# Ledger of designs, part 11: VHH binders against FH protein interacting protein FIP2 (FIP2)

Target 1, 298 residues: FH protein interacting protein FIP2 (FIP2), of Arabidopsis thaliana (Mouse-ear cress) (q9se95)
Amino acid sequence: METSSNLSSMVRLNIGGKKFCTTIDTLTIREPDSMLAAMFSGRHAMCQESKKGYVFIDRDGKHFRHILNWLRDGVIPSLSDPDCSELLREADYYQLLGLKDGIKDSRKEVGEVEAELTRIDIIKCIQTERVRFRGVNLSGIDLSKLDLSLVDFSYACLRNVFFSRTNLQCAKFRNADAEGSIFHNAILRECEFTSANLRGALLAGTNLQSANLQDACLVGCSFCGADLRTAHLQNADLTNANLEGANLEGANLKGAKLSNANFKGANLQRAYLRHVNLREAHMEGANLGGANMTGAIR
Below, E stands for the ipSAE of ESMFold2; O stands for the ipSAE of OpenDDE; V2 stands for 0.75 times the mean of E and O plus 0.25 times the DockQ between their complexes.

## First folded at step 4 (VHH; framework vhh_8pnl_2)

Design e6 (from a16 with S56D S99L D102E L104F K105E; at its last look DockQ between E and O 0.01; V2 from the best seeds 0.00; counts 0 for: pae E 12.8 > 2, unsure alone 58.3 < 65, grease 25.9 > 24.2, SAP .768 > .668, off the site)
Fold by ESMFold2, look of step 4:
Structure e6 (fold): chain B 298 residues (1-298), chain A 121 residues (1-121)
Amino acid sequence: as target 1 above (298 residues)
Amino acid sequence: QGQLVESGGGLVQPGGSLRLSCADAGFTFSDYAMAWYRQAPGKERELVARITSGGDTNYADFVKGRFTISRDNAKSTLYLQMNSLKPEDTAMYYCATPLFTEYFESWYDYWGQGTRVTVSA
């Protein structure tokens, strides 16, 4: 068994100025015929014994995290057409044939794919076993008024799903695509949304207390009246989001993108607003008592 | 088919233990996943623990190994063993099945009276 070797062979990469950390195993196992595998399969001894610092690759690093996630666990990201074309160019450069095929297969299926499971299938699953719907396509189904607490939807395609009045406490949506989904009055306390796509989702009246929304796409979301106390919103994209009347007391918005975000009447008491641009946001009537605005643009 | 009834609550000192039970006369829940929820004064109801019909368990992070959910399908009884109790565990405790849970006003249509747990300050 090689469990310790998978954890011990670290590589530091500088891709056009963007820095990444990964392992030799990640770079070599899933795509053994790739340029990355060729570069690093013969370097185990040198990387661990003599060489320090970053290996530089003169390429655009904008989408390199998606390449690493593919190499780690086979994830095909849901990207806009321009971003997807850029990723394909980088996948071609690195000779990542599996990733290229996966992206092409995914794009062909998007407009015609029907959900893989029905509402009744979900209900049966949650009664009988520990529930994991990782990577499944449930787009368009009605999951309203169910208790889906602790369910793992990581990497799932959940576009336009109805979660209205659903208990999702502690559910996981890491890297899920939930664009346009409806969470009206759902309970999302302590949910994991790291890097999820929630573009245009309706989260009005939700309980998101202590939810982890780090790196999430929240563009155009409605959070009217939502409870976001102590939520983790670091580096989240809140462009055009509506947070009118939301409670963000103690929430961490460090580095969040706030372009055109509406915080009118929001409670931001003791929020962490480090390195945000508040000039881009609508703050009329917002309560900022005790907020940490170190490095913020006002 | 009747309403689920919670019992076993009480007043206890910090560090103490309680065992909660949930049953209904004539109700057989061997084919259902079951869960415990709690509601502290002035707070919303939150998940504590879940157990599937096959015995697989999940716990909220705040439990940290202190509570154990279990079931006795022969007696149609659900249990929550609570050890190392803290004042913050003071709440009304409820049992439920996910299929009968709905939020807001309909959420309350499936809940019983609950059983009160009070951990002294």
Scores: ipSAE 0.000, ipTM 0.303, lowest interface PAE 12.8, mean pLDDT 79
Fold by OpenDDE, look of step 4:
Structure e6 (fold): chain B 298 residues (1-298), chain A 121 residues (1-121)
Amino acid sequence: as target 1 above (298 residues)
Amino acid sequence: QGQLVESGGGLVQPGGSLRLSCADAGFTFSDYAMAWYRQAPGKERELVARITSGGDTNYADFVKGRFTISRDNAKSTLYLQMNSLKPEDTAMYYCATPLFTEYFESWYDYWGQGTRVTVSA
């Protein structure tokens, strides 16, 4: 009789093709405000795919075991810097605040260059007029859910900064180093990212309408479901970028590097794809109606 | 307030023509792409036509060859020649341009106040 009760609490997850088994308690107790807790606490309707026995989440499953272990035992894994950054992105996606904090704390112990300012310092600053953080090192800090519109971050070190759900409308990031930064669901309309390093940044769900990303390093970035309408992406490096389901209507991608870029299901209507090489780009299901492809290599 | 000034709108009969103009916002006009948008009552703003700094043009599907976007760099002016106008083309038309200034190290998307186009019998 005890075996039947344990089966009822079992949850099967498919994370980007990797299958996991866990329990409702694991997903709901330690981080009750997380996405996973919300999904499995009964507060929200389960995804229709749950009828097949597995709940599918379209995310990289590489570090999901660490997420589960955290939820089970509260242990922060010891990872390399790159892997740690990846895990932080996942933690942010699932809104695992405890895990995020734990990872950040562990990095501080390993001698990571401390940010020059704290979140509290930033909050104090943004209450004043003409806030500039030019050239400031803010690496690893949490700026999520703040209103940072019009703030100047040009030339700043923003590695692994959390910008999730922030308002950054018209903010400046010229020549900023934001490698591994997390912008998930942020408002980035009209932002200046010229020549910025955004390698490996999470930009899924962001609003990047009319943003300037010219000459930016966008290698390995995720733009899944992002709004990039009329964005400027001239000569940007989008190698290995994921733009699945992104809206790129009217975007300018002239001269952009698109090797192994994923445009599956993307809207590229009336986009400027002049002088791009699409040979290695994944264009399945992409809408190219009215796109200017003069000089494009197919 | 947008620095772009649209003009040329008005009342026209179906099948008629209008030429819209958008004046310079005081920036290096030739360096940036420009676009025309429109917004009909109760509808979302939609792209009508775009022209790149290099002169490449793109049009919305509903244009179907009826409209021509052009630019005069010497006059720092954007144009939209609209022919064969239909009642469905009734909307507020807006000019837009992205602007980056090195002096201010700022990136903006500028919108004009719009010019009203009404197509009615």
Scores: ipSAE 0.000, ipTM 0.269, lowest interface PAE 11.9, mean pLDDT 83
ESMFold2 (binder alone), look of step 4: mean pLDDT 74; pTM 0.752

## First folded at step 5 (VHH)

Design f1 (framework vhh_gocatamig_d2; at its last look DockQ between E and O 0.61; V2 from the best seeds 0.00; counts 0 for: pae E 12.3 > 2, grease 26.2 > 24.2, SAP .703 > .668, off the site)
Fold by OpenDDE, look of step 12:
Order: C-alpha cells, then structure tokens, then sequence
Structure f1 (fold): chain B 298 residues (1-298), chain A 121 residues (1-121)
C-alpha cells in the first residue's frame, strides 16, 4: 500500500535532454522557496502536466544530479572548481539558496578570500551611505535582485558574485575582476566594464545596451539572448564566447577577438566589425545587414 | 500603504528649468532612499537620480551637473531640480522608493503615477 502513494508523487524531469525521476517531496521540502518548489508545490498549473509526461527545463542537465542529491540529503558535493562554478550557476537559476550557501562555505574551506561585506552590509550601504565599493572584495556574495544602479565597483574583486536579476544600470566595473560572476537577466545598460575581467561570466538575458566593454576579458562568457545594442566591444576578448541570439545591432566590435565565438542567430545589423577575424567565429544565421566589415578577415 | 505622488511636470523649452516634487507617505520617510526614474516614449524606464537616507546622491551621467536631487524629511518630499533641459529629457518622471517588505530579496520599487516633462521648442 505504501508503494502506490509514492508513485503518485513521482515527477519526471527532462533537463536539457537528461531525464531524471524524483518526487514532489524532494523538490518542495528542502528548498521551499526555490523555483523547483514553486513549480511542483501545486501552486502553479504545471503540476497537472507532470502527470502526463516529462517536465522539460531548458538547462544544462550535467549537474542536475547534484541538485537532486542536495535536495534529498542536504550534502554538498565535492567538485572541481569549474564544476562547482557550473553547479552554482544552476543553483542560482533554480534559486536554491541552501545549495548556494553550502557550496560557498565549502569553498571557504579551500582558502578563498572571504568577502569584506555581506549582502546585508551592501543593502545598508545602498540605503544610508554613498555607495562606493571601489576596490572592495565582494567575492562570492549574493547580490541578486538588488538595485545597485550607479554603484561604483571599479577595481573591485567580484569573483563568483551573484548579480542575477540585479539592476546595475550605469554601474561602474572598470578594471573589476568579475570572473565567474552570474549576471543572468541583469540590467546592465550603460555600464562601464572597461578592462574588466568577466571570464566565464554568465550574461545571458542581460540588457547591455550601450554598455562599455572595451578591452574587457569576455572569454567564455555567455551572452545568449543578451541585448548588446550599441555596446562598445572594441578590442574585447570574446574568445569562446556564446552570443547565440544576441542583439548586437550597432555594436562596435572593432578589433575584438572572436575566435570560436558563437554568433548563431545573432543580430549584427549595422555593427562595426572592423579589423576582426571571423574565420573561427560561428556565424550561422547571423544578420550582418549593413555591418561595417572593413578589414575583416572572413 | 506606500504612496508617492509626483508633481511639477510640464512643457518647457530647451535650456529651461523645472522642479519636480514627490510627496511620500505610508512609511518612515527618513529611513529610506528615494529615486527619480524616467521613461521616454518607446524607451525603457531608467534611473535618473538617487538620494540615500543619509543624503548621498547619485546621478546618471547624462544628467550630471544639470539635475539635482534633494529631500526634505520634514515634508516627506523628494525633489528633482532640472536645469538646462534638453529634448532628450522628455519623459514621464517617476518617484520611487524601495520595497520595504522584500527589499532584502528584491529591488522592486514603489512608484508614483508619474509626471510628464516635455522639452520642446
């Protein structure tokens, strides 16, 4: 009799092509404020469709087993730094705060320099003081969903900082180290990222309209679906960057490094592609109407 | 209930000046930052200026030197003095304050109804 009740709570998930089976309890109990909990707590109509098949989530399923295991037993996996970073991105996406914290704590044990300020400290600063975080170490902190517009983060250490859905309009990141930081769906309009290190940063879904990314290290960054209209990308390093579906209308990419950059389906209308090497760039489906390609190597 | 009521908008010629006011109620005014946003036709809403509870101010670059945000805690009011107005400053201007309940988790602001500023010759 106990076996039949367990079947009724079974959930089938397809995460980016990887199939998983779990239970409603697993998805809803440990992290009740997570996306997964919201999806399967009955609060949303999605619960009815789950009975008929796999619920598809368009995310990389590589680390989803770790997410499920966390939800089941609360154990933080031991992973390499790159894998840990990937897991953190997924944890952030699903809003698994406990998992995020656990991963961060595990990294602290490995000698990572602790942030000088907490999220609460930042919030207090925003409310009461002139907000300058120039040169401050904020590595690993969660600043997601905050209004940090006009804040100066220049020269700051922002490694692995969570900026998801954060308003960072006109914020300054000059020479900041934001390697591995997550900016998913953040507002980054008119931000200054001049000479910033954004290696491996997640910038998918961001609004980077008229942002200044000149001389920035953007190696391995994801700009999937990002708005980069009229952005300044002069001499930026976009090696291995993913710009699939990005809007780069009127963007200035003069002198940018584009080796293995993915521009599939990207809008590059009226972009300045002067003196770029496109030989190794993936340009399938890209719209280059009116682009200035003087001196470009094809 | 948090209420923000903007006033002072109108038609002004390029180079002219205008002062916007926002009257706030429903929260401890002196404890919170205030901001002015604007939304031009066909454009997204953007932050123009912010003032902290302590009186520190920030401005978007395009309005620096021209606009001044100030607050009067005794009157529960925030102001935006706009000088040397330009056509590109044409927008609906909104007064905003952060969400009090979910501020730690969200940057959602409370908004007024806005006041229209039109800069035209």
Amino acid sequence: as target 1 above (298 residues)
Amino acid sequence: EVQLVESGGGLVQPGGSLTLSCAASGFTFSDYALAWYRQAPGKKRELVARITSGGSTNYMDSVKGRFTISRDNAKNSVYLQMNSLRAEDTAVYYCATPSFTDYLKSWYDYWGQGTLVTVSS
Scores: ipSAE 0.019, ipTM 0.448, lowest interface PAE 4.7, mean pLDDT 85
Fold by ESMFold2, look of step 5:
Structure f1 (fold): chain B 298 residues (1-298), chain A 121 residues (1-121)
Amino acid sequence: as target 1 above (298 residues)
Amino acid sequence: EVQLVESGGGLVQPGGSLTLSCAASGFTFSDYALAWYRQAPGKKRELVARITSGGSTNYMDSVKGRFTISRDNAKNSVYLQMNSLRAEDTAVYYCATPSFTDYLKSWYDYWGQGTLVTVSS
């Protein structure tokens, strides 16, 4: 068996307890703007830390093999929707923009229009002008890690946009189409989403306190572990949405459609559940203390 | 090295006024938007006001008409004039550059140390 000193390009990784072996070239060439490229390119002190054996990354290693295969060969794996969503979360963490784009392309509908502006264009706009992107098509672009608070995206086409780690506090999305957009670790406090299309959006773990989602399409959304305290969800369509472990304390769900929605372990204390059908929802372990269920079914 | 240094905080009576200042260094100040955030004890940071490189401004609803953000590119400084202060405005105030990013850091990694504003009595 050979040590890493005989293979000077070798890197040993420990991703949350799962161990991998690869090369510096694999980690740096295909995705030069990634977190992995930065760690191993020799531009940061972290590359010196790899000389201590395994480089540890405190992330779930379940899908890391797929990241390495993308970095090696450019392969987009064929995964079920749950596994694809989990891989997308990891690709987002490592800032693997090429992989994120590849996954996006596998999810796009026929006939999608190309975005009108690039990430660099958006950055220039928020540096120089009062920012309103009403009705603009920004579908598929990467707006991650920006402060876009108070920005007006009303009526915009935002399909499959990457908003990961973006500050969107008080941003406006009224009547916007944000189908399939990714909000991993985004801040969405007091956002205006009235009548927005968020079908299939990934909002797990987001801060949506006091957000206005009235009349929104939330079909198939992931809100797993999200903070929805005092959110306005009146008449929202939550069909097939995953709200497992979400905090909905004081949220207003009057008239919301809950067909097959997953509220397992959710906090619904003092929520307003007037005129909802709870029989069609998965409520195992949900906390309903003080909830107003006037006119609700079961 | 990017640095943002806030000053001008203190104890103020309700209805009073304060001007906060933020001195910036380590980047081309005139190219970037700047913002003021605040964080009350036990609460999360929230945006108060933002000013673009071109001078356009945005404010949270609760401070509109009371607070004014401005910038001085010659001094690499951004200011927050706070009038008609209320008890609810008590917080640590931070300045930040919301459009500045790099591959290892996000907008929330480029903050000043903050300046405390207390509105009481």
Scores: ipSAE 0.005, ipTM 0.443, lowest interface PAE 10.7, mean pLDDT 81
ESMFold2 (binder alone), look of step 5: mean pLDDT 79; pTM 0.799
OpenDDE, look of step 5: ipSAE 0.006; ipTM 0.285
ESMFold2, look of step 12: ipSAE 0.000; ipTM 0.305
ESMFold2 (binder alone), look of step 12: mean pLDDT 80; pTM 0.800

Design f2 (framework vhh_gocatamig_d2; at its last look DockQ between E and O 0.02; V2 from the best seeds 0.00; counts 0 for: pae E 19.8 > 2, unsure alone 61.0 < 65, off the site)
Fold by ESMFold2, look of step 5:
Structure f2 (fold): chain B 298 residues (1-298), chain A 121 residues (1-121)
Amino acid sequence: as target 1 above (298 residues)
Amino acid sequence: EVQLVESGGGLVQPGGSLTLSCAASGSTFSDYTLAWYRQAPGKKRELVARITSGGDTNYMDSVKGRFTISRDNAKNSVYLQMNSLRAEDTAVYYCATPSFTDYLYSWSDYWGQGTLVTVSS
């Protein structure tokens, strides 16, 4: 009876004119979900072609040595910001998520709060019930352009999270700490923000129609051009908030703190403004038609 | 008092179909997002599908292409057509809305009793 040995094959790569030599094991083991692993695993045609000559990939080869060193030894290169950005672009193309995470980790060494979960973990969580969002620390992660409607982030630490263009309709943020988070063009219709900390958050252009912001800290927030129609803002702290051009028609601001708030050009038609101090707010061009200002200071 | 009443559940074999319905009383929901949730024994309640007041729909990935949510604002009702049912779809199904009041406090403020769907040979 005959026997044979199953050995890892050498791979010759031509990356945009730059030539490299490595092994199938290098390309497939550390990053098994990468494009390179897919190209050189099993019965893929590129694996067969590597036995005969150089496999061509139409990409810039300038940083490919860094990719190979990561795949070989797990080394994260120390690069200048321009070179790091170029390497990240190539890491995205090859789907090298471990390398991307390693670069992000090296840039966070200056003591910023580290999230308990990654963007990939959140994506998996919205498909399963294995990951708990309530009360978790997600500070600093990128959740932009996802559908996170109806998700419960109550009591979560969400400092400096990127929610830009995210669908958050009906999501819960009760007592969450979302200080400094970016919601530019997010859909926040019917969201629950009761007692949330949104200090310094960017909510420009957001759809906050019918959102519940009761008792929220909105100090220094930007709501420029936001849609806050019928929002609940009772006792919210809007100190130094910028609501320029915002639509607050029918919104309930009873007892809200408006110190130095900017309502220039805002629509406050039919708003409920009981027990607020408007003298400390900037109201140039604001429309107050039909507003209930019982007990307001003017 | 606002009530949500789910119906249409039952026992069905794998690959079968059911249509769930939810009727609301005591208020109109034409301006609100409506959703279906499910809760399997020993598991957390999860979103299945939602439909906005404008008719835009969203589905959890495991039911895409098999389930269809729809609404009839004239009847104050929402429906879930469930096709190609699998054993993992066995759960109590609930309809809900984020709020039934002028002051939104939580998307989970109002729940019905639910309707049981069992997928079993």
Scores: ipSAE 0.000, ipTM 0.109, lowest interface PAE 20.6, mean pLDDT 77
Fold by OpenDDE, look of step 5:
Formats: C-alpha cells, sequence, structure tokens
Structure f2 (fold): chain B 298 residues (1-298), chain A 121 residues (1-121)
C-alpha cells in the first residue's frame, strides 16, 4: 500500500534533454519557495499530467543531479570552481536559496575572505530601523532581489556581491569597494557611489538615474542599456567601460576618463562632456544632441 | 510579463474591514507566488503578506491575526482581507509577484498600480 502512494508522487523531468525521476516531496519540501516547489506544490493537475509525461525545463541538465541530491539530502557537492559557478547559476534560476548559500559557504572555506554577515543576517538587520553596514565586509554574499533601499554601505567591502534585481534606491556606497559586484537590473536611483570602486562591476540594465558616481572607479564596468539620466559622473574613470545603449541624457561627465569607453548607440543628449577626451571613445551611433562639449578633445 | 491590477481600496474607519483584490494576467497564475505590499507616505515599501503557489502564507508581524491573504487560481486573483484596521495601515497597497519569497523584504519584478487604503476616523 505504501508503494502505490509513492508512485502517485513521482515526477518525470526533462531538463534540457536529460531525464530525471523524482518525487513531489523532493521538489517541494527542502526549498519550498523555489521554482521547482512552485511548479509541483499544490498543482494536483500538473502532477496528474506529469504522470503520463515528462515536464520539460529548458535548462542545462548537467548539474541537475546535484540539485536533486541537494533537495533530497541537503548535500553540497564538491565541484571545481567552474562547475560550482554553473551550479550556482542553475540554483539561481530555480531559486534554490539554500543550495546557493551552501555553495558559497563551501567556497569560503577555500580561503576567500569570509563575509562578516550572511544574507540572512542582512535580512535580519533590514528588519531593524537602524541599518548601517558601514565598513562591513560583505564580500561574495548574495543580496539579490532584496529591498535594500536607503541602506548605508559606505566604506564597506562589497567585492563580488550579488545585487541583481535588488532595490537599492538612495543607498549609499561612498568609498565602498564593490569590485566585480553584480548589479544587473538593480534599482540604483539616487545612489551615492562617490569615490567607490566598481571596477569590473556589472551594471547592465540598472536604473542609475541621478546617481552620484563622482570620482568612482568604473573601469571595465558594463552599463549596457543602463539608465544614467542626470547621473553625476564627474571625474569618474570609465576606461574600458561599456555604455552601449545607455541613456546618459543630461548626465555630467565633466573630466571623466573615457579611454576605450563604448558609447555605441548611447543617448548623450544634453550631457555635460566638458574637458573630456573622446579620442579613444567609441561613439558610433551616439546621440550628442545638445551636449556641452566645451574643452572636449575629439 | 505579468500584469497586476489592484482594487478594493478606500476610506475606512479604525477597526473596520476591507478586502483588496488583485487580478493577474496570464495562464500561469498558479505558478506564481503572490504578495501584497504597502507603502505609506515617506516610508519604504514593505511586504505585508505573501502566498506561495502551494498556498503557504506569510505575514508581517504587525498584521498577523488581522490580515489574511488568499488566492483563487481559477480567477487568477489574490485577495487581502484586512480586519481591525488601524491608522498605521494607511498606505498604497500593491499586488506583486515576488521573485523570491523567503523573506518579507524581498523585491518583486512585477507590480500593480496600487490601491489606496486610508484608515481614518
Amino acid sequence: as target 1 above (298 residues)
Amino acid sequence: EVQLVESGGGLVQPGGSLTLSCAASGSTFSDYTLAWYRQAPGKKRELVARITSGGDTNYMDSVKGRFTISRDNAKNSVYLQMNSLRAEDTAVYYCATPSFTDYLYSWSDYWGQGTLVTVSS
């Protein structure tokens, strides 16, 4: 009698061509807020359809066995750095927070500067009215998809922090070290990044409207498609930055370093480009209508 | 893209009750975790309640016992029953599909336009 109940809970998955069999419990219990849990929890109807067929997920199935093993046993696999990165990407896709944290923690043991706080710690702190992370080392932590508006990260070490899809409106990053951090699609309106190190940061798709990036190191940053309207970029170092398709309308780039910066298709209408050197900047398709280019070297 | 439309807001006296509704577009409504957020003037937007696709619910502490979130998948709708309303509950209430719902301070990619709830004598 117990065997028949187990069959009724069986789920067949096709992950990018790789077939897996598991149970509803495996998919729903350990990570109840995951994509997989959402797909298979309470969907009596989907489960019935899945009895006859495979549920297809268009993702790489290479590491899906690790995902299932995590869901079953809570075991973090020992993987190479590249494979860990791949697994993290999948874990992120499936919204497996526990797995993500586990992987990250396992990497910390390998000698990376341990963050002083965990994601959970940060969340707990946010629940308090006085949230200051000034000077705190948060390197490598995942703060994606959180509301961190108005949080003060000034002077903090934020190397390789994940801020994807995070609300950081009016947050402060003065003199913060956020090298390599990922801000993809984050809301960064009116943020203070004065003198911050954002070298190599991913800022594609971000809303940086009216953000203060004065004197910031933005070397090698990606601002692809970012909204930088009325942003303050005075004396910022945008060497090798990618601003393809970015909206810089009304932005102040006075004195900014623009060597090898890519402004392909960017909107620079009414931008202040005073005393900038554009000789090495890629300006193909850029809209410079009304831009102030006094003292600019072309 | 999911479209969300809130309704049911209005003026209510302290101690009163109100039910908010949110209609979502799309055929995959049942797959989404749904949540109600609120934003009072000069304050941050905060998660009030969430309901997973599986029906699990979470509430912010200040509304526990007073508010109830529910969903009707057949109607592609989520509801917030608000009882024993207080002045501090005054806010614009938003329906959303939070991208990650483990925590009450999660951020959402999809928002409705909001509905104003005013609790005043």
Scores: ipSAE 0.206, ipTM 0.657, lowest interface PAE 1.4, mean pLDDT 85
ESMFold2 (binder alone), look of step 5: mean pLDDT 77; pTM 0.776
ESMFold2, look of step 8: ipSAE 0.000; ipTM 0.100
ESMFold2 (binder alone), look of step 8: mean pLDDT 77; pTM 0.777
OpenDDE, look of step 8: ipSAE 0.023; ipTM 0.425

Design f3 (from a16 with F27S D31E A33T S56D D102E K105Y Y108S; framework vhh_8pnl_2; at its last look DockQ between E and O 0.02; V2 from the best seeds 0.00; counts 0 for: pae E 17.7 > 2, unsure alone 58.4 < 65, off the site)
Fold by OpenDDE, look of step 5:
Structure f3 (fold): chain B 298 residues (1-298), chain A 121 residues (1-121)
Amino acid sequence: as target 1 above (298 residues)
Amino acid sequence: QGQLVESGGGLVQPGGSLRLSCADAGSTFSEYTMAWYRQAPGKERELVARITSGGDTNYADFVKGRFTISRDNAKSTLYLQMNSLKPEDTAMYYCATPSFTEYLYSWSDYWGQGTRVTVSA
């Protein structure tokens, strides 16, 4: 009789094609403020769909087992630095604060340079009229969901910083090192990223309209679904960048490096693609209407 | 090429007025910051006025209240009302969507053909 009650709480998840089975309790108890908890706490109609089949989440399922194990046992996995970074991204996506903190703490033990400021310190600073974090080391800090508009982060070390859903409108990141940083769904309109290092950064879903990314290192960045309209990407390195479904209408990509860049389904209408090499770029389904392709190598 | 088409230029006497128009064929006009630039013969292109998508405006120092930038999102058209024109205002006027003035030249291909304003007695 006890076995039947457990079946009623079973949840089937399809994470990016990987199937998982868990329970409602696993998803809702340890991290009650997480996305997963919200999805399955009965607050949203999704609970009814779970009874009928797999709930699909369009995310990489590679590390989802670690997420489930965390939710079950509260154990932080021992992972390589790259995998840890990937897991952190997922943890951030699902808003698993405990997991994020745990991973960060585990990294501190490995000798990572501690941020000079805490999240709380930053919040306190924001309350002041002129906030400058120029040259400050904020590596690994969580600045998600904050209003950091107009803040100057130029020359700052922002490695693995969480900026998810943060308002960073008109913020400055000139020559900042934001490698591996997560900007998922952040507002980055008119930001200054000139010569910034954004290698491996997650910029999916961001609004980067009219942002200046000139000379920025954007190698391996994800811009999936990002709004890059009228962005300045001159001479940016977009090698291995994922711009699937991105809106690049009117963007200036003059001289940008686009080796193995993915523009599948991207809108490149009226984009400036002057002097770019598109030979190795994936352009399937890209809209190039009105694009200036003078000097482009196809 | 972004189909920005400037119009309204012409010859006017000092103290006269002109209204420039910039038509954008793009569907997302309302979402962009728009600006007017001018380039006088032998001079560098300079910002005249800017208007954000939200309607906030800024003007170059030389404007001194003489010009008004406005936009009609329904018509996808940018305007520059120029009053009290001076000979020094003689230039080719361009419409653009630059967010960063420092990189104006990088957007040279995005600019329309411009409209010529000549202020002469």
Scores: ipSAE 0.007, ipTM 0.307, lowest interface PAE 11.6, mean pLDDT 83
Fold by ESMFold2, look of step 5:
Structure f3 (fold): chain B 298 residues (1-298), chain A 121 residues (1-121)
Amino acid sequence: as target 1 above (298 residues)
Amino acid sequence: QGQLVESGGGLVQPGGSLRLSCADAGSTFSEYTMAWYRQAPGKERELVARITSGGDTNYADFVKGRFTISRDNAKSTLYLQMNSLKPEDTAMYYCATPSFTEYLYSWSDYWGQGTRVTVSA
C-alpha cells in the first residue's frame, strides 16, 4: 500500500554514481515545494520506477548526504567555505529553499568551520520522536547528561564526543566513527554498534546490557566495571581492551580478537567464547562458570 | 574528592616541548585507564592519548611519535610529554579518568578547566 501516507516506502537513488536509500516521506514532507518532492509525491510513475532499481539523477553526489540529513531531521551541516558553496549549488538545483535559508543563517562571517551542530542544536531537536543524525559530523561536541534514547547516529562522525552520563538506550551507531568518544556511566542498553569504530573509547561504568557490538573495532577501549551482560561481541576486535571487573555474563564473544585484552576479575559466566584465543588475554580471577569454550585456545 | 587538575601548559615556539601533568587526588588512580584530550578554538574536542591501568598506550594518528603519555601511580599523576610541537597543536588540554563507576559526575567533575598550550606561528 504505497498510497498510505503513514507507510514509509523505500526509495533508491543514484546521484551521479553515489547510491542512497531513503523513504518517500523523507523526500516529500520537509520541503514540499522542492524538485525531490515533485518527483516522489505520490506519482505512480515514480513508484513504478522503484521496480527498476535506482532512480538516477545526473548531479554530483558528494554532498547529497547533507541534503538527505536536512530532509530527515532538519539539520544544517557545518562545512568549509568551498564545500558549503558546492552544497548551496545543489540545494539551489533541487529547489530546497529551507536548506538554503538554513545554511545562510548558520554561517559565521569569520573563523574556522565548526562541528555541523552544536549542543544547543541537539537539545532543540530531541523533542522530536525518532530523531536522526545519520551521517553528520558531531566530533568533539559535548552531549553529556542528555536523554538521547532512540536517536539514530548511524554513519555519523562522532570522534571524541562527550557522552558521559547520557541516556543512549536503544540509540543506533551502526558504522559510526566514535573513535575516542567518552561514554563514562552512560546508559547504552540495547544500543546498535554493529561495525562501529570505537577505537580507544572510554566505556567504563557503562550499561551495555544486550548491546550489539558485532564486528565493532574496540581496540584499546576501556570497559572497566562495565555491564556487558548478554552483549553481542561476535568478531569484535578487543585488542588491548580493558575489561577488568566487567560483567560479561551471557555475552557472545565468538571469534572476538582478544590480544592483550584484560579480563582480570571479569564475570564471564555462561559467556560464549567459541573459537577465541584466551592464551593471549589476561584472565586472572575471571569467572568462567558455565562458559562455552568449544574450540577456544587456552 | 576525585578532581582532576591539569598543569604544565604555556607558550612555546614551533619545534619546542612541553610536559603536561594531571593530578588525581583521592581516587583509585591505578585501577583505571587515563587519557588526554584537546580542544582547539572552533574545533571538536579530540583524543590525544590513552594509557591503561596496565600501562598499554594508544595515540591519536595526528600525534603518534611526537607525544608520550605516562603515569605515576604512586603519585596519582598522569603526564603528557609533547615534543616537536606544531601550531596545529594549539589547544586547551584536558585529562580524563573514569574513577567513579558507582556515581555520576557532572560535566565539571569529569575533568577540570584544562591547561592551555599555545604554539606560536
Scores: ipSAE 0.000, ipTM 0.102, lowest interface PAE 17.7, mean pLDDT 77
ESMFold2 (binder alone), look of step 5: mean pLDDT 75; pTM 0.761

